# Ledger of designs, part 44: VH-VL binders against q2ft37

Target 1, 241 residues: q2ft37
Amino acid sequence: MGHHLKRVVSPKSWGIPRKTDKFVTKTSPGPHNKNALPIVVWARDQMGIVRNMKEAKHVLREREIIVNGRPVRHPDMGIGIFDIVSIPKSGKHYRILRDKKGRHVTIPIDEDAASSRLVKITNKTIVKGGRIQLNLRDGSNVLTDKQYKSGDSIVLSLKEGQKNEIIDHFPFQPGNMAMIIGGKHSGVVGRIIEHIPVPGSLPNRVILKDESSGESFETIDEYVVMVGRESPAIDRWGIEE
Key: E = the ipSAE of ESMFold2; O = the ipSAE of OpenDDE; V2 = 0.75 times the mean of E and O plus 0.25 times the DockQ between their complexes.

## First folded at step 19 (VH-VL; framework fv_fezakinumab)

Design w1 (at its last read DockQ between E and O 0.76; V2 from the best seeds 0.86)
Fold by OpenDDE, fold request of step 20:
Structure w1 (fold): chain C 241 residues (1-241), chain A 120 residues (1-120), chain B 111 residues (1-111)
Amino acid sequence: as target 1 above (241 residues)
Amino acid sequence: QVQLVQSGAEVKKPGASVKVSCKASGYTFTGYYMHWVRQAPGQGLEWVGWINPKSGGTFYAQKFQGRVTMTRDTSISTAYMELSRLRSDDTAVYYCAREYDFWRGYSDYWGRGTLVTVSS
Amino acid sequence: QAVLTQPPSVSGAPGQRVTISCTGSSSNIGAGYDVHWYQQLPGTAPKLLIYGNSNRPSGVPDRFSGSKSGTSASLAITGLQAEDEADYYCQSYDSSLSGYVFGGGTQLTVL
């Protein structure tokens, strides 16, 4: 079955029990790649706001769930870190984050926090007319006339009439706060200490320091997302067990 | 039959904390959000916050942020609301209420309430 | 101080029709959020009376009806009975406060 995978081989990042049902919904190609959490798994297994796929499909048809300002229509659509999930008719909003074990966690947020989202710039493309297209980690892109660098994070507005406008920017540089979103150190939030370029095709290295523990961590550019400057722009980075 | 059984009345001093419990039965505890609403004597209803028993996620009214903590024990289908740094104007009957419709935000079953009295 | 405004009291004789208004703003009722109504009998917990502006849960008589228009909602009670004497609260959500809000409550007296 093309829309399902064996539940026992579901990504650990989903944080769901694996020995319950035989199958679980497979994430469709799209945002956050194959490791993204299907919206139905989020709603059913993590949030418990639907009981089964039938109910999930019903609420999706009714456009009850909005992700990053767009109604979700398919149960296998993937959500991932920093996505904003809204239930506008009941006044519930959520930010998807990672806990210290690298599992997807859902953090309730207020209206103001839900009006924007954080996203990493993967690379840039110059388009006709000389404008700069920012290619973002979630597979989307935005056009801008301002100068940004690959590895930087931008904050995009989700407000009506201002959708996808860049309202803030976090440079990828030593001294700024970042979150590790991949590898064994996923979920760690720390200050960038050093960026070490590696010659050749190997990924560049990044050293981060967790200011709470004082511990240093090494990772690669791909796994680093800027989350602030002198201080993190987000107050909560997961749910503590 | 859905039932929400709350803990007994509490008398506290200003500056103290109170923890009210709400034991749910007759339905799947983790399948419904739980709200807390209070009512001062002779006054109207005031929303405090909600908890998702499934995920443990909580969201509080701005007025109570930093003073209220909502938790749950799924093993005994019980929700808890703890309010700290109590003051006299926290004197109220505190209700737990099951949110029947997650998508529209109304509560169909209410506990009988727990009177919390804060006095010197 | 309540975000939603209700008359503090209404009264009617048995058999009459009474209406309780719930006035909001552009950040709650006017923003399209549903209005729900609760009945609170003396000395008891609130009970759901109307949900989703105009729907009655099981067990609620058809004498009770709800409506919503613009920034206001209304609860109508026809064929008023002695047992209807209670406090009535409207409830919605306010985006400016990022929270659920109640009306100040209306005390209904049956004469």
Scores: ipSAE 0.920, ipTM 0.965, lowest interface PAE 0.5, mean pLDDT 94
Fold by ESMFold2, last read:
Structure w1 (fold): chain C 241 residues (1-241), chain A 120 residues (1-120), chain B 111 residues (1-111)
Amino acid sequence: as target 1 above (241 residues)
Amino acid sequence: QVQLVQSGAEVKKPGASVKVSCKASGYTFTGYYMHWVRQAPGQGLEWVGWINPKSGGTFYAQKFQGRVTMTRDTSISTAYMELSRLRSDDTAVYYCAREYDFWRGYSDYWGRGTLVTVSS
Amino acid sequence: QAVLTQPPSVSGAPGQRVTISCTGSSSNIGAGYDVHWYQQLPGTAPKLLIYGNSNRPSGVPDRFSGSKSGTSASLAITGLQAEDEADYYCQSYDSSLSGYVFGGGTQLTVL
C-alpha cells in the first residue's frame, strides 16, 4: 500500500542521507532491478531540479523527463546504471553510473552520447521464423537476425526513426573491457582475463585486471557489463581514462 | 534580493590561467544551475558552459573543452570558472548567470561581469 | 561568431514599432527549441526580456513581445522609448553544438 521507504532503510546506491527524511519513494515496477533509483529521488535529492513531490508529479505529467527515449510518468519509476536521462526542451542529457560505494552518480553528456544506450544481454529466446529475441538487463527486448551471446553488451540507438537498432557490440570475452556494477568491486573498470564456468546453481566467476591499480580480482558474471572491446572505448561511457 | 557578485578584473599574459568567482546570495544556491557567458570587447555573447551547484556536474561548450573547468563551493555559495592556456582572443567580460528555468534553459539574473584582459 | 543571425542594427523614432529578427537553422530554432531574448544597456549585464518565445518576466512592459515561426524568431517593440536604446540578443539551444547559442546582437537606436 505504501509507496514510500523510510530513509533509514533505503539502499545506499541511491546516494541520499539515510536520516534526512523519514519517507523515501520506493521503487515501483519497471524495467530495472531492485537497486534502481526512483526518478523523484534523482530529480529532488540528487539533482535539486524539483523541490518536492508535487512539483515532481507536475513535471512528469508534462513529459519533461525522458529516460531511454520514453517519457517517465510515475515518480517511483526506477532508473539505473547506463540509463540516459534527457531534458529535451533545455538540451540537458545525463548518463547514470555507479561509484565505488555502489551509489548512483550522474554524468552530464552531449547530444551524440545521449543518442544511444549501452545494455547487457541477459538471455535470449528463439521466436517465430527463427528470429532471435534478446532479453536485456533493463527488462526490455529487441529482435535480431544476428548471433549474440548472453553476457555481451549491445549499444542501442535512441534516435528517432532508428530506435532500438543495434549499432555496436561488445562481446563478453577475455581481452575486452568491462565495468563492474555490483559487489565490493562496484565501479571498477577492468580487462577480462578469464571466464570460469561453475557447475550447478553457483554463479560463474570472472577474473579481471583492474585498469587503475593493475591488480587482478574476481567477481561473478552477473556483475560484469562489457563497455568496450580490446581497443579503448571506456571514455565514451564517462568512465575514468 | 538575488545577487551575483563577481571577482575583480584580471590582467594575464598569454599561456596563463585565470579563475573567476561568482558569489550568490538571496536564494538557495544549490537549487539553480549557473551559466558562464563571455563577451569580447565590441562583440556579442558567447556561452561557455554550466554547473549544477547541487551535484557539481558540469557541461562545457565544445570550443572550451579541455581549457575550462567550472567548480563551486557550496559552503560559501560561490561558483568558479577557470580558463587555462589563455590567448589574446580570450580577452572578454565573463558573466555568471543564474538559470531560472532548468526545463527551458534561460537565465534571469546575471553578475556584473569580470573583465579578463590577456595581453603581452 | 553567431549561430543565430540578427540584423546588426535597427532604428526607429519614439512611439514607433520595430522588429528584430533572429534566424536559425534546423539544428536549433527549426528543431523546435525555444527562443529567449535579452536586453543589454551600454556598460551593463544582459537582462532577461522574453522567455519561451513569447513570455514576459514580471516588470517587462507589454510593449515587448516575441514570436517564433519555422527557423526564425522575432522580437517586437511598440511605442519605442529612449530607454529602449540597447543591444538585443536572442538565445536558443543548438543540438549539433550540444550547447546554448546567442544571436550576434542587434543595436537598437531610438532616433
Scores: ipSAE 0.868, ipTM 0.946, lowest interface PAE 0.6, mean pLDDT 88
ESMFold2, look of step 19: ipSAE 0.851; ipTM 0.943
ESMFold2 (binder alone), look of step 19: mean pLDDT 93; pTM 0.945
OpenDDE, look of step 19: ipSAE 0.902; ipTM 0.955
ESMFold2, fold request of step 20: ipSAE 0.858, 0.860, 0.855; ipTM 0.943, 0.946, 0.944
ESMFold2 (binder alone), fold request of step 20: mean pLDDT 93, 93, 92; pTM 0.938, 0.942, 0.941
OpenDDE, fold request of step 20: ipSAE 0.920, 0.919; ipTM 0.965, 0.966
ESMFold2, look of step 21: ipSAE 0.837; ipTM 0.937
ESMFold2 (binder alone), look of step 21: mean pLDDT 92; pTM 0.940
OpenDDE, look of step 21: ipSAE 0.907; ipTM 0.958
ESMFold2, last read: ipSAE 0.851, 0.859; ipTM 0.947, 0.945
ESMFold2 (binder alone), last read: mean pLDDT 93, 93, 93; pTM 0.941, 0.940, 0.941
OpenDDE, last read: ipSAE 0.920, 0.920, 0.919; ipTM 0.965, 0.965, 0.965

